VHH binders against q9xw16. Designs and how they scored, part 72

Target 1, 132 residues: q9xw16
Amino acid sequence: MSGWNAYIDTMTAAAPSIKRCAIVGAADGSVWARTEADNVFKASEEELKTFVALFNDVTQVPAKGADIEGVHYVVPRTEESLIFGKKENTGFFAVKTKSAVLIAVYEGPNEVAAQVRKAVESMQTYLNNAGY

## First folded at step 6 (VHH)

Design r45 (framework vhh_gocatamig_d2)
Fold by ESMFold2-Fast, scan of step 6:
Structure r45 (fold): chain B 132 residues (1-132), chain A 120 residues (1-120)
Amino acid sequence: as target 1 above (132 residues)
Amino acid sequence: EVQLVESGGGLVQPGGSLTLSCAASGFTFDDYALAWYRQAPGKKRELVAGISYGGSTVYMDSVKGRFTISRDNAKNSVYLQMNSLRAEDTAVYYCAAPLPPPYGYGFDYWGQGTLVTVSS
């Protein structure tokens, strides 16, 4: 592996319903890796800084929802290190590790969302165990 | 015993209006976002509108400006006001809530639905 893009490839291979995803710094939202070209993850640095700050108190997130790539999502509920959102036939899962936040935007019904959640949580576990 | 019960569906002419109601029993909506889904014959269930407990909303593009989602936590209820109805809005409408941790992937708990038919 020559960088963080290998982890992006691993998640998208595990859950083909992921349309765009990124790994960003938990402290500042800086992009470590993201999908590119036809599947480019388009969130701005300012939006990502705001987004990762939501993990400082996830219990407040369902009150307001969350914005990713200029799209507003309703957030049904959260868990300590998990935020997920829905809009029409799209959704996202975001999980926090020690040093990173993994964000995956997907398309499809709740049946495919299970695969996406599993993929990001598997990567979350891997990165936490690797010290990230 | 937890239930979501929808009401307010019916047959209306194109351009008409309906208000759908959803009442919960056995639990409260206090900390959750809530949603309305619909399913037309031969189609998959789709998210029509969602509302955070703070009042922020999302809508599918084809209903923006025509439908309004609202909630009343004191009555443990969610509403969908549907204006300027079109034939393409014909579907069974479901109110939906998330399952509690660790279960679920979105709005995974929904009621039995209420039928809306828009026909001339």
Scores: ipSAE 0.582, ipTM 0.810, lowest interface PAE 1.4, mean pLDDT 87
Fold by OpenDDE, second read of step 7:
Structure r45 (fold): chain B 132 residues (1-132), chain A 120 residues (1-120)
Amino acid sequence: as target 1 above (132 residues)
Amino acid sequence: EVQLVESGGGLVQPGGSLTLSCAASGFTFDDYALAWYRQAPGKKRELVAGISYGGSTVYMDSVKGRFTISRDNAKNSVYLQMNSLRAEDTAVYYCAAPLPPPYGYGFDYWGQGTLVTVSS
Protein backbone atom coordinates (compact mmCIF):
# COMPACT_ATOMS: atom_id res chain seq x y z
CA MET B 1 0.00 0.00 0.00
CA SER B 2 2.73 2.43 0.98
CA GLY B 3 6.41 2.68 1.72
CA TRP B 4 5.64 1.60 5.28
CA ASN B 5 5.16 -1.97 4.06
CA ALA B 6 8.89 -2.17 3.47
CA TYR B 7 9.46 -1.67 7.19
CA ILE B 8 7.02 -4.49 7.97
CA ASP B 9 9.05 -6.77 5.72
CA THR B 10 12.28 -5.65 7.36
CA MET B 11 11.05 -6.48 10.87
CA THR B 12 9.61 -9.87 9.91
CA ALA B 13 12.85 -10.79 8.16
CA ALA B 14 14.97 -9.76 11.15
CA ALA B 15 13.14 -12.07 13.58
CA PRO B 16 11.72 -15.33 12.23
CA SER B 17 9.61 -15.86 15.35
CA ILE B 18 7.52 -12.79 14.50
CA LYS B 19 4.19 -13.99 13.17
CA ARG B 20 2.36 -10.72 12.73
CA CYS B 21 3.24 -7.05 13.01
CA ALA B 22 1.86 -3.60 12.37
CA ILE B 23 2.83 0.04 12.18
CA VAL B 24 0.12 2.33 13.50
CA GLY B 25 -0.34 5.99 14.29
CA ALA B 26 0.66 6.87 17.83
CA ALA B 27 -2.13 9.42 18.14
CA ASP B 28 -5.14 7.42 16.95
CA GLY B 29 -4.09 3.82 16.25
CA SER B 30 -4.73 4.12 12.53
CA VAL B 31 -3.08 1.33 10.56
CA TRP B 32 -0.22 2.49 8.36
CA ALA B 33 1.01 -1.00 7.47
CA ARG B 34 0.56 -4.59 8.62
CA THR B 35 1.42 -8.16 7.78
CA GLU B 36 -1.08 -9.71 5.40
CA ALA B 37 -1.81 -12.91 3.47
CA ASP B 38 -1.32 -15.95 5.75
CA ASN B 39 -0.19 -13.79 8.67
CA VAL B 40 -2.75 -11.04 8.75
CA PHE B 41 -2.52 -8.71 11.73
CA LYS B 42 -6.13 -8.76 12.88
CA ALA B 43 -6.44 -6.05 15.52
CA SER B 44 -9.30 -3.66 14.85
CA GLU B 45 -8.74 0.07 14.67
CA GLU B 46 -10.84 0.52 17.79
CA GLU B 47 -8.65 -1.93 19.67
CA LEU B 48 -5.52 -0.23 18.38
CA LYS B 49 -6.80 3.15 19.46
CA THR B 50 -7.09 1.76 22.99
CA PHE B 51 -3.68 0.11 22.75
CA VAL B 52 -1.71 3.16 21.65
CA ALA B 53 -3.34 5.16 24.44
CA LEU B 54 -1.56 2.88 26.91
CA PHE B 55 1.61 4.84 26.18
CA ASN B 56 0.03 7.91 27.81
CA ASP B 57 0.52 6.23 31.19
CA VAL B 58 2.69 3.14 30.98
CA THR B 59 2.96 2.81 34.77
CA GLN B 60 -0.51 1.27 35.03
CA VAL B 61 -0.18 -1.17 32.15
CA PRO B 62 1.59 -3.96 34.10
CA ALA B 63 -1.39 -4.13 36.44
CA LYS B 64 -3.96 -4.25 33.64
CA GLY B 65 -2.21 -6.18 30.94
CA ALA B 66 -2.76 -5.45 27.27
CA ASP B 67 -5.06 -6.74 24.55
CA ILE B 68 -3.99 -7.32 20.96
CA GLU B 69 -6.09 -9.11 18.36
CA GLY B 70 -8.56 -10.07 21.06
CA VAL B 71 -5.84 -11.81 23.08
CA HIS B 72 -5.00 -10.71 26.61
CA TYR B 73 -1.31 -10.56 27.50
CA VAL B 74 0.37 -10.19 30.87
CA VAL B 75 2.68 -7.17 30.91
CA PRO B 76 5.54 -7.73 33.34
CA ARG B 77 6.86 -4.17 33.19
CA THR B 78 7.04 -1.17 30.91
CA GLU B 79 9.41 1.54 29.81
CA GLU B 80 8.59 5.01 28.59
CA SER B 81 8.41 3.92 24.96
CA LEU B 82 8.19 0.14 25.33
CA ILE B 83 5.34 -2.20 26.22
CA PHE B 84 5.78 -5.96 26.03
CA GLY B 85 3.56 -8.85 26.99
CA LYS B 86 3.43 -12.60 27.36
CA LYS B 87 0.89 -15.39 27.01
CA GLU B 88 2.21 -18.94 27.24
CA ASN B 89 4.59 -19.40 24.31
CA THR B 90 3.50 -16.20 22.64
CA GLY B 91 4.09 -12.53 23.26
CA PHE B 92 4.38 -9.08 21.78
CA PHE B 93 6.68 -6.09 21.73
CA ALA B 94 5.39 -2.61 21.08
CA VAL B 95 7.64 0.43 20.76
CA LYS B 96 6.70 4.05 20.32
CA THR B 97 8.37 6.53 18.00
CA LYS B 98 7.63 10.22 17.62
CA SER B 99 4.55 9.53 15.52
CA ALA B 100 4.09 5.74 15.35
CA VAL B 101 3.73 2.56 17.38
CA LEU B 102 5.42 -0.60 16.09
CA ILE B 103 3.81 -3.86 17.20
CA ALA B 104 5.27 -7.35 16.74
CA VAL B 105 3.48 -10.53 17.83
CA TYR B 106 5.72 -13.58 18.12
CA GLU B 107 5.60 -17.30 18.95
CA GLY B 108 8.33 -19.41 20.48
CA PRO B 109 10.29 -20.17 23.64
CA ASN B 110 11.60 -17.50 26.00
CA GLU B 111 14.87 -17.28 24.11
CA VAL B 112 13.32 -15.76 20.98
CA ALA B 113 12.06 -12.67 22.82
CA ALA B 114 15.45 -10.96 22.76
CA GLN B 115 15.64 -11.17 18.99
CA VAL B 116 12.12 -9.80 18.57
CA ARG B 117 12.90 -6.86 20.85
CA LYS B 118 16.07 -6.12 18.91
CA ALA B 119 14.14 -6.11 15.64
CA VAL B 120 11.48 -3.64 16.79
CA GLU B 121 13.93 -1.39 18.65
CA SER B 122 16.21 -1.24 15.63
CA MET B 123 13.28 -0.05 13.56
CA GLN B 124 12.34 2.38 16.32
CA THR B 125 15.80 3.90 16.21
CA TYR B 126 15.75 4.15 12.44
CA LEU B 127 12.36 5.85 12.32
CA ASN B 128 13.21 8.25 15.13
CA ASN B 129 16.35 9.30 13.30
CA ALA B 130 14.26 9.82 10.19
CA GLY B 131 11.92 12.13 12.10
CA TYR B 132 9.01 9.73 12.48
CA GLU A 1 15.90 -19.22 41.96
CA VAL A 2 12.58 -17.44 41.62
CA GLN A 3 9.89 -18.56 44.04
CA LEU A 4 6.30 -17.55 44.68
CA VAL A 5 4.54 -19.15 47.63
CA GLU A 6 0.84 -18.56 48.19
CA SER A 7 -0.97 -19.04 51.49
CA GLY A 8 -4.26 -18.23 53.19
CA GLY A 9 -6.69 -20.32 51.17
CA GLY A 10 -9.35 -22.50 52.72
CA LEU A 11 -13.05 -23.15 53.22
CA VAL A 12 -15.28 -20.19 54.00
CA GLN A 13 -19.02 -19.53 54.06
CA PRO A 14 -20.70 -17.12 51.67
CA GLY A 15 -20.30 -13.56 52.92
CA GLY A 16 -17.09 -14.47 54.70
CA SER A 17 -13.60 -13.04 54.29
CA LEU A 18 -10.12 -14.36 53.51
CA THR A 19 -6.72 -12.83 53.07
CA LEU A 20 -4.31 -14.44 50.65
CA SER A 21 -0.58 -13.86 50.89
CA CYS A 22 2.22 -14.44 48.43
CA ALA A 23 5.86 -14.43 49.43
CA ALA A 24 8.28 -13.79 46.59
CA SER A 25 12.00 -14.39 46.32
CA GLY A 26 14.75 -14.59 43.74
CA PHE A 27 14.29 -11.21 42.05
CA THR A 28 14.17 -7.45 42.70
CA PHE A 29 10.62 -7.38 44.01
CA ASP A 30 9.95 -3.66 43.93
CA ASP A 31 10.83 -3.30 40.24
CA TYR A 32 8.00 -5.47 38.98
CA ALA A 33 4.23 -5.69 38.86
CA LEU A 34 2.38 -8.42 40.73
CA ALA A 35 -0.96 -10.06 40.19
CA TRP A 36 -3.48 -12.56 41.45
CA TYR A 37 -5.11 -14.94 39.02
CA ARG A 38 -7.72 -17.63 39.64
CA GLN A 39 -8.88 -20.74 37.86
CA ALA A 40 -12.13 -22.54 38.58
CA PRO A 41 -12.72 -26.12 37.46
CA GLY A 42 -13.42 -26.27 33.73
CA LYS A 43 -12.75 -22.55 33.28
CA LYS A 44 -9.82 -20.55 31.94
CA ARG A 45 -7.38 -18.82 34.23
CA GLU A 46 -8.37 -15.19 34.66
CA LEU A 47 -6.84 -12.04 36.09
CA VAL A 48 -8.42 -11.14 39.43
CA ALA A 49 -6.32 -8.16 40.46
CA GLY A 50 -3.03 -6.56 39.55
CA ILE A 51 -0.73 -4.00 41.12
CA SER A 52 2.08 -2.18 39.33
CA TYR A 53 5.48 -1.43 40.78
CA GLY A 54 4.16 2.08 41.37
CA GLY A 55 1.08 0.87 43.21
CA SER A 56 -1.57 1.34 40.53
CA THR A 57 -4.26 -1.30 40.75
CA VAL A 58 -6.74 -3.05 38.48
CA TYR A 59 -9.58 -5.43 39.25
CA MET A 60 -11.90 -7.67 37.32
CA ASP A 61 -15.42 -6.29 37.36
CA SER A 62 -16.96 -9.04 39.50
CA VAL A 63 -14.58 -8.41 42.42
CA LYS A 64 -14.55 -4.61 42.45
CA GLY A 65 -15.51 -3.25 45.83
CA ARG A 66 -14.97 -6.66 47.46
CA PHE A 67 -11.32 -7.49 46.82
CA THR A 68 -8.24 -5.39 47.51
CA ILE A 69 -4.73 -6.08 46.25
CA SER A 70 -1.74 -4.60 48.07
CA ARG A 71 1.99 -5.08 48.29
CA ASP A 72 4.68 -4.78 50.94
CA ASN A 73 8.06 -4.31 49.32
CA ALA A 74 9.87 -4.64 52.63
CA LYS A 75 8.46 -8.15 53.00
CA ASN A 76 8.58 -9.05 49.31
CA SER A 77 4.90 -9.91 49.58
CA VAL A 78 1.62 -9.28 47.81
CA TYR A 79 -1.80 -9.71 49.39
CA LEU A 80 -5.39 -10.17 48.31
CA GLN A 81 -8.03 -9.20 50.84
CA MET A 82 -11.28 -10.89 49.85
CA ASN A 83 -14.52 -9.73 51.46
CA SER A 84 -18.15 -10.67 50.85
CA LEU A 85 -17.09 -13.93 49.26
CA ARG A 86 -19.48 -15.70 46.91
CA ALA A 87 -19.76 -19.28 45.68
CA GLU A 88 -18.58 -18.08 42.26
CA ASP A 89 -15.27 -17.01 43.83
CA THR A 90 -14.38 -20.67 44.40
CA ALA A 91 -11.12 -21.37 42.55
CA VAL A 92 -7.42 -21.98 42.84
CA TYR A 93 -5.76 -18.59 43.29
CA TYR A 94 -2.30 -18.00 41.82
CA CYS A 95 0.30 -15.35 42.46
CA ALA A 96 2.22 -14.14 39.41
CA ALA A 97 5.38 -12.10 38.84
CA PRO A 98 7.55 -11.47 35.82
CA LEU A 99 10.82 -13.27 35.26
CA PRO A 100 13.75 -10.88 35.40
CA PRO A 101 16.76 -11.00 33.10
CA PRO A 102 18.53 -13.13 32.04
CA TYR A 103 15.46 -15.40 31.97
CA GLY A 104 13.87 -13.42 29.18
CA TYR A 105 11.61 -10.52 28.35
CA GLY A 106 7.86 -10.61 28.88
CA PHE A 107 7.59 -13.85 30.85
CA ASP A 108 6.17 -14.49 34.29
CA TYR A 109 6.57 -16.97 37.09
CA TRP A 110 3.59 -18.63 38.77
CA GLY A 111 3.13 -20.02 42.25
CA GLN A 112 1.57 -23.41 42.89
CA GLY A 113 -1.70 -21.83 43.91
CA THR A 114 -3.94 -21.89 46.97
CA LEU A 115 -7.49 -23.26 46.95
CA VAL A 116 -10.36 -21.04 48.03
CA THR A 117 -13.72 -22.77 48.52
CA VAL A 118 -16.82 -20.74 49.26
CA SER A 119 -19.66 -22.99 50.35
CA SER A 120 -22.49 -23.04 52.88
Scores: ipSAE 0.019, ipTM 0.309, lowest interface PAE 5.9, mean pLDDT 88

Design r46 (framework vhh_gocatamig_d2)
Fold by ESMFold2-Fast, scan of step 6:
Structure r46 (fold): chain B 132 residues (1-132), chain A 120 residues (1-120)
Amino acid sequence: as target 1 above (132 residues)
Amino acid sequence: EVQLVESGGGLVQPGGSLTLSCAASGFTFDDYALAWYRQAPGKKRELVAGISTGGSTVYMDSVKGRFTISRDNAKNSVYLQMNSLRAEDTAVYYCAAPLPPPYGYGFDYWGQGTLVTVSS
């Protein structure tokens, strides 16, 4: 019954190559909204708790990579509030807002990745401005 | 100016081995993960192997156990050891690095490539 699913829908409409995504609490990785059914985001709350803790010091992440949905990704580099990873034809973008972390898993080449990053960063800006 | 220069490609029989090398310059090599991509004619470029700054690795499913990526920070070089080569491995292989912040989406800077042909 969460209104947060509207933000998931907005991101996936803006970048259709997003296969799965979620909005989780920055402090604990608690799920606020995720894609469901055939596109279910398959991360446990324990995995998400570990993942959001990476934002406590993003500079350490490229040394070890990151795990999402049981898949290990190489992290090419990070930015202050952005972690992105790659594996085969799959990638992810994760951005931190004041209270949330947005995670989008996508499939496709660089032109697709560009659209996904833009959609995720647009939502990051929107949520930060809304106080989240 | 970032430069990535690949070498080591060639013609090899099925079951053979090749080692690809990539010499990097123009950026702080130790600060970035690096990758090998490949592209067969008429196909999209795909990530074959990636290596973190700390040495952890990722591989595409079809090369896992046959290919090994490594890096040498003192030489600003990344390598791809390819064993048990198959006809399906025939492609141009590219060394890749990320663009610096605030730009980039993954491994966005590629070298010119080196051709690997697996044929009898």
Scores: ipSAE 0.571, ipTM 0.815, lowest interface PAE 1.6, mean pLDDT 89
Fold by OpenDDE, second read of step 7:
Structure r46 (fold): chain B 132 residues (1-132), chain A 120 residues (1-120)
Amino acid sequence: as target 1 above (132 residues)
Amino acid sequence: EVQLVESGGGLVQPGGSLTLSCAASGFTFDDYALAWYRQAPGKKRELVAGISTGGSTVYMDSVKGRFTISRDNAKNSVYLQMNSLRAEDTAVYYCAAPLPPPYGYGFDYWGQGTLVTVSS
């Protein structure tokens, strides 16, 4: 277990609906930590590089959608540091810190989304305060 | 106990180079990502560079192409090679690592820092 996995564990513990998640570099999509084993986060760094670049202009993302782990998600809307998407009973939340992007992929009804968002935004706040 | 000790700071002229070192102890070094932070007077501490367990790196935009973070697991050390130093790079530089349980859950451990002063 990497030290960064502690952050992963914190998010997954806070939102049981999270199936997979990762912490990646905001600049290049480099993986800092990710869920592993039965819940391995499968996105490649090449894909992640493309994904994190979405934050350069979030206003365009709803028109395009977003791809994570080879899955295309509809993005209803974005915020400056938040991209979220939906696909049937799955979705993701991605939040950007100064130097990182936190991605959480969840499964469940729409009602679980609020808890997932809270988990990733809480971590976002922590990391921002820590200088990340 | 987890310990991070920085060294290598000093006075350097603009355009000069400096290598910072951080010696870590008290945890399984190979299992943890490491990072360099810096804090200039009157400013918040900011991430300068990070390196994952797998060797992936991240840099703040202003140091890209000039700074290089690396790690030597055999020496339980992380380094920051700083080239083309600028006055705005002046700061106290800190080495940091996420604290492993039971020392912390998602918290960073910080060294005491080493001062880098870039001045003509």
Scores: ipSAE 0.019, ipTM 0.327, lowest interface PAE 5.5, mean pLDDT 88

Design r47 (framework vhh_gocatamig_d2)
Fold by ESMFold2-Fast, scan of step 6:
Structure r47 (fold): chain B 132 residues (1-132), chain A 120 residues (1-120)
Amino acid sequence: as target 1 above (132 residues)
Amino acid sequence: EVQLVESGGGLVQPGGSLTLSCAASGFTFDDYALAWYRQAPGKKRELVAGISPGGSTVYMDSVKGRFTISRDNAKNSVYLQMNSLRAEDTAVYYCAAPLPPPYGYGFDYWGQGTLVTVSS
């Protein structure tokens, strides 16, 4: 889907500590938009298909953790339509809308994590309201 | 009331080993991931190792192959086996548990800590 890169730009402007992010299809993990160049989001199609399937039952995710860009994250806990993970000083937030999954990888402490979550959830709300 | 109680720290020579233990209470232990953090004087706390309820693990790059995190759900305990210890591993080690959102987005509840000193 052309034009989706504008939403990537909006999220990274709202939370500059986002290192890489993507918007992918909820059914199959197909990439709609992602960060590129020096900030390229490097997940494979197989990894993304596996990742979006985690939203079928988020309560099972803490038991196994999650893999993004070939990096394994521990998932401390989940919420409805939200998965977040940690590894060292890095982490991610992933949220599901009707048709999409938004994934943001960041670096930093809890204050940074709160900003990243706010940016991702704002976009989640926008896309749900737009019917996506 | 979440409680985390660490033990097993001490003084050890370089190349030595220690096992840290954390006894947890006040939450459904089996449902949550647990972690070990460390903090050296004048430095920020860093995540050393994490373990999921199902036993999946993550490690800081500098401790991979030397440290092993494990859990015993019957005892509500998590452990950190530390081998081939180096002077750079000297720190206070904290057992950590997740707080519910919006109060935490990682491992935001720590115990009192246990001191590990690696010195000749």
Scores: ipSAE 0.041, ipTM 0.495, lowest interface PAE 6.6, mean pLDDT 84

Design r48 (framework vhh_gocatamig_d2)
Fold by OpenDDE, second read of step 7:
Structure r48 (fold): chain B 132 residues (1-132), chain A 120 residues (1-120)
Amino acid sequence: as target 1 above (132 residues)
Amino acid sequence: EVQLVESGGGLVQPGGSLTLSCAASGFTFDDYALAWYRQAPGKKRELVAGISWGGSTVYMDSVKGRFTISRDNAKNSVYLQMNSLRAEDTAVYYCAAPLPPPYGYGFDYWGQGTLVTVSS
């Protein structure tokens, strides 16, 4: 098990609704870890490069939405280090650390979103404290 | 036992270069991301550069274009090439690896650090 994969597993295990996750470089979208096997995180590095760049100006993201794994999500709002999107019974949470972006894609009703957010923000806090 | 041992620190003039080395043992080196941190006097420890198990790299903004992190899995070593050094780069530099479960969050493997002093 890779060091970063352990964190992927932790996020994935945090809630049954979380289906796919990735940890990518905040600067360039390079993949540090992603879910694999039955729930492969399918976003390309090129797509991720575009995605992480959204954090350069999060205020514009609600107007544009966000694309992950070829899926377009509506972004209701953003925070400085948080982008989340929705599409029907699916969504994603993406949080930025000092050096990384953590992405979790989930399936379920809106009620599960809070748990997903908590999972990624917990990891965000840990990584920030660790200097990442 | 996991060990990380840094070396290569020293006194250099502004604009100079240093290469830091970190020798790792006690864990499956190839499976871990590795990073260099630094801590200046009176400041918090901060990430300088990281390298994933797959070789992807990340850098703090202030060192981009000047520092390069690399790894040699055959030697269980991580390196930090530091060019165009500045006074603000003065710090103790630490090699680190994230600690996966079951040890949990809040703990990484750390070396003892090597001092880099940039002064005219």
Scores: ipSAE 0.007, ipTM 0.252, lowest interface PAE 9.3, mean pLDDT 87
Fold by ESMFold2-Fast, scan of step 6:
Structure r48 (fold): chain B 132 residues (1-132), chain A 120 residues (1-120)
Amino acid sequence: as target 1 above (132 residues)
Amino acid sequence: EVQLVESGGGLVQPGGSLTLSCAASGFTFDDYALAWYRQAPGKKRELVAGISWGGSTVYMDSVKGRFTISRDNAKNSVYLQMNSLRAEDTAVYYCAAPLPPPYGYGFDYWGQGTLVTVSS
């Protein structure tokens, strides 16, 4: 909740190409923290509930793609706890922890995507180790 | 041996049409999305169109309504139908697929490319 904004700040500092970011509950997609103001993460609660449910069977995701903030992304492939998508010069990485899903929307080429994935996976490891 | 082979590029007048084809060998497109990228002179590579293995699509804004991506899973192929071509569509076009885990950040495996020149 109140302390979760510090983790948003940590991820955006580690990968400045992150345009918008959120930490949501894995069970229901409830927003724990998100970027605000000029970088507001705009996904609805209904969309986030649908999105986190994708982690129940990630193998189905590349067949349909994924929607974040009303934008449809093609999903090239998935991993057990990782969904990533692409649209034009924009992409996202979403990773699942024990209790949370971290979502980072970025803009830029594959070199930028590598930095964003690293930042999100570092936070995933940290939160799992902290029991989240 | 894994391979993506593009074909269909060429010189065309503004307003013309081309169909690009990409065939994969050495692996199957099952469970993977596929994409077309382009790289214009002096520009970075950009995602033109993507297609899920179930057929849902994404397009860059400047080509939406003019280009259509499609796939034939039985032929292990993906296509890009380009209509109403403009000078700014001039680029090398690449068929792209994801790299297998744990590597990759999107569509990171590319074919050799096919040149599309739109000129009067």
Scores: ipSAE 0.562, ipTM 0.806, lowest interface PAE 1.5, mean pLDDT 87

Design r49 (framework vhh_gocatamig_d2)
Fold by ESMFold2-Fast, scan of step 6:
Structure r49 (fold): chain B 132 residues (1-132), chain A 120 residues (1-120)
Amino acid sequence: as target 1 above (132 residues)
Amino acid sequence: EVQLVESGGGLVQPGGSLTLSCAASGFTFDDYALAWYRQAPGKKRELVAGISEGGSTVYMDSVKGRFTISRDNAKNSVYLQMNSLRAEDTAVYYCAAPLPPPYGYGFDYWGQGTLVTVSS
């Protein structure tokens, strides 16, 4: 299968603790693929457009936090192409590639977060090497 | 060396209030979000409240409206004002900070904790 859904399947297989995830366009937040059915990623296009714009200057993000699926997360720190957030026992990792932003929402302790970050960063590397 | 030192815990009656304080040292305090976690007997540790470097806050649903997190960058301190305390708020409360890149997956460093007991 050549569709972007195959990459969603790859990420969720690599880290079973991912509850929901999506691949969106870096320029506009347009959804290329997302988890569906009982695990549907429920961010609006307007929210995603706002979210991907955060990568224009990640250093400003910890000051205000970030919103995903209508949930406000505190953002402890950012790196040039990485934003992550926390709320209660949930969190997310978002990474930017050349043309995409990968977003994964998870639930669990720091050991779970480590696995999710690894899966998202592995996919980021793969897509960058593939020219995306 | 990163250090977080909590204080302000104690015994309080239901409906009472306490203010927890956390003194931080060994890192650039102003550049990081800070958080309060708690762990009740027999339960997992959970994020109670977080505050961004710019002052944006997040709260666990069961404490929203009762607890207020704040920071004082001049004192390198973060606070948790707890009002309308309930028996279910009984826990050890921990101040938490993130580790620097590439380490850390959230709030990964925290202090020894301060015990809050809500009972009559």
Scores: ipSAE 0.145, ipTM 0.574, lowest interface PAE 5.3, mean pLDDT 85

Design r5 (framework vhh_gocatamig_d2)
Fold by ESMFold2-Fast, scan of step 6:
Structure r5 (fold): chain B 132 residues (1-132), chain A 120 residues (1-120)
Amino acid sequence: as target 1 above (132 residues)
Amino acid sequence: EVQLVESGGGLVQPGGSLTLSCAASGFTFDDYALAWYRQAPGKKRELVAGISSGGSTVYMDSVKGRFTISRDNAKNSVYLQMNSLRAEDTAVYYCAAPLPPPQGYGFDYWGQGTLVTVSS
């Protein structure tokens, strides 16, 4: 949805180290909004469907890792509605709301990761409170 | 409570090999992914290799094919076998584990580190 692009803009303004991000449907991984142009989020529909299904049992994810944009990440641990991964100096945070999954891919050290996590969790709280 | 103790660092010539070991305690080792990071002087730390609780691995591009991460759950240990070492591999190597919820951004708990120097 075009209205959803405002939430992408809010997250990237809050954490400029986000390189690519997307908001996808929690049930099917359908893309509602994503970064575009030089920062286009390029996950396939099949990959996103597989990825959102990980939230059905996040406790199994650290055993296998996760794939986003054709890149395999190690997942150190998970929380009930949070999956995060690492590879080299890159990483991602993905959080589930009632209706959506927010995915943010970033580059940088742990201090950068902290700001990215804060941005996606703030948006998760906002969307849950708004009924999404 | 959570402790990571690294060993195995040292001085080695280019092309040589070293095995780093990390002994872990204070958490349910089998349930967590673990990683090796390195930090060279004046640089930020980098994730060198990671291993999932199920044994799947990730590597930084410059070490793939030369380094192998492995784990031994019976010994609560993780290892980094380093072959074909290069001068650019010189760094302090850290074993890393994730912090417990609700904190953490990745592998946020580090051991004391072990120095690897690759020099002619």
Scores: ipSAE 0.481, ipTM 0.766, lowest interface PAE 2.1, mean pLDDT 87
Fold by OpenDDE, second read of step 7:
Structure r5 (fold): chain B 132 residues (1-132), chain A 120 residues (1-120)
Amino acid sequence: as target 1 above (132 residues)
Amino acid sequence: EVQLVESGGGLVQPGGSLTLSCAASGFTFDDYALAWYRQAPGKKRELVAGISSGGSTVYMDSVKGRFTISRDNAKNSVYLQMNSLRAEDTAVYYCAAPLPPPQGYGFDYWGQGTLVTVSS
């Protein structure tokens, strides 16, 4: 098991509604780990580069939305290190650590969103404390 | 036991180059990402560059185009080629590896560091 894959597994275990997940470099969107096999995270490097750049100015993101895996999401609001979006019965949570962006795409009713957020924010806190 | 041993630091003039090396042991090297961090005097430790198990790289903005991180799985080593060094690059540089339980937790393994001083 890859080191970063362990963190992917941790998040997906914590929130079963997560369908796809990735850990990418905050600086350039390079993929460090992602779900694979039946749940392949499919965002391209170019798309991820654009996505992580959203954290440079999160205040503009709600007006434009965010794209992940070719899917456009409405972004209701943002926080300094948090971007989340919705589309029908799907959504995503993206959190920024010191050096990484954690992205979780989930499927389900709005009620599952809280668990997904908790999972990614818990990992965010852990990684930040670990210096990453 | 996980061990990371950095080397290659030293005194260099601005515009100079250095190559840092990190020898790793105590874990399945090929499976894990590796990173270089640095800590300048009076500043917090910061990520300089990272490389995934698959070879994907990430750099802090200030070192893009100047630094290159690479790995040699056969030697269980990670390297940081630093070109066009600047005074602000002066710091102790650390090698790190994010290891999951039970071996570790995140980037909780650090070497002793190697000092890089860029000064005229």
Scores: ipSAE 0.016, ipTM 0.275, lowest interface PAE 6.4, mean pLDDT 89

Design r50 (framework vhh_gocatamig_d2)
Fold by ESMFold2-Fast, scan of step 6:
Structure r50 (fold): chain B 132 residues (1-132), chain A 120 residues (1-120)
Amino acid sequence: as target 1 above (132 residues)
Amino acid sequence: EVQLVESGGGLVQPGGSLTLSCAASGFTFDDYALAWYRQAPGKKRELVAGITSGGSTVYMDSVKGRFTISRDNAKNSVYLQMNSLRAEDTAVYYCAAPLPPPYGYGFDYWGQGTLVTVSS
């Protein structure tokens, strides 16, 4: 993916505890950029299409949870443009912008989760301000 | 005021069973996912089991098939049935709920905890 990899690099630099992340199209879940090589984000196109559709009605998500990379996460609650999940020592944050959904998978304690959320929300703000 | 009250912990022999209970108040219980966490001395707190508002469940790998999380919305309670207990299950177990919206990044309100000791 062209220039979008720079935003992946920015998020992982801001929160080194991000294990894998991606920027995908909000309408269809198409991958714009993702982490690669040893930390490749391993979600299928079908899974991502299903995942981004969750943002059409986030109030339904805590009842059923969410699947990312073949892993089922419990979703404690949602906010208007934010879905986050937990399983064991892992978790994710996903935020929606006008045109994109940013997904970051992390591993670690509460302090790590707070840092990852901040990085993802900062990128969300930047992309919204840039018209994406 | 959100309140979670755990009970049911104790000393049990390896291979034994315990049921932990958590009574909740101060939020619309039916609308929230709930979880059981545990923390052993010197180890990180870890998510043992979670149950969504719709009743779907998630378990950590080492307890699958042995532990069962359930909820009773009429009683505002969540339970953890623990079977075939092992020494490695020894920990303080916490009932956890998300903070009332819009704050928090997980299950970030904890009860007082209940100690489970698996020993001969």
Scores: ipSAE 0.012, ipTM 0.402, lowest interface PAE 8.6, mean pLDDT 84

Design r51 (framework vhh_gocatamig_d2)
Fold by ESMFold2-Fast, scan of step 6:
Structure r51 (fold): chain B 132 residues (1-132), chain A 120 residues (1-120)
Amino acid sequence: as target 1 above (132 residues)
Amino acid sequence: EVQLVESGGGLVQPGGSLTLSCAASGFTFDDYALAWYRQAPGKKRELVAGINSGGSTVYMDSVKGRFTISRDNAKNSVYLQMNSLRAEDTAVYYCAAPLPPPYGYGFDYWGQGTLVTVSS
């Protein structure tokens, strides 16, 4: 048991529009925790390795987009430690901490996207303050 | 101030074609992804097509092979070529761009919309 599953539970409780999420290692995309069972976060190890490498230079990401769970998302823009994307009524927010990347996939309009972003950024702040 | 102005909507018969245009002002066009959304009667607003700064595109499944999004950075414009139009494509079409940092949750600047009606 990694103990990281409690953070997954906290994020999904804070933003019910999160359909799937994960906490992965910033260096290699290794999964520390993810949603399971009927809402399993199903990205491959290689996809996650590629995804976390996007944080090495976020300014290039809008030109390429991003792939999560085999789905290609348009990335409208990035911020220093934040990548977010859109496809149809689905989106994601991903944030980098000192040693982790948090990824949350959601469905819904911009109003629920605001909740998801807040949940992910709150967890980012908590983990950075905890030294992660 | 970012402004988006759509044009090209109208009444067209099933199987017909329309080209929508969106002119943007108030920001540097080259570095931003741009999108077309639509809202059909009785339905939620949905992303129809997106194009990033590198020219990579995404499409809603029901329009793949029929619609083409393109951009012209010199004209600060984005286009949606719509072919083989169906009654189900009837909607108000919106051009969309992201808010500048640190604001926004996706595509947050919207144009006024242009109505596309597909009927005989």
Scores: ipSAE 0.040, ipTM 0.526, lowest interface PAE 7.0, mean pLDDT 84

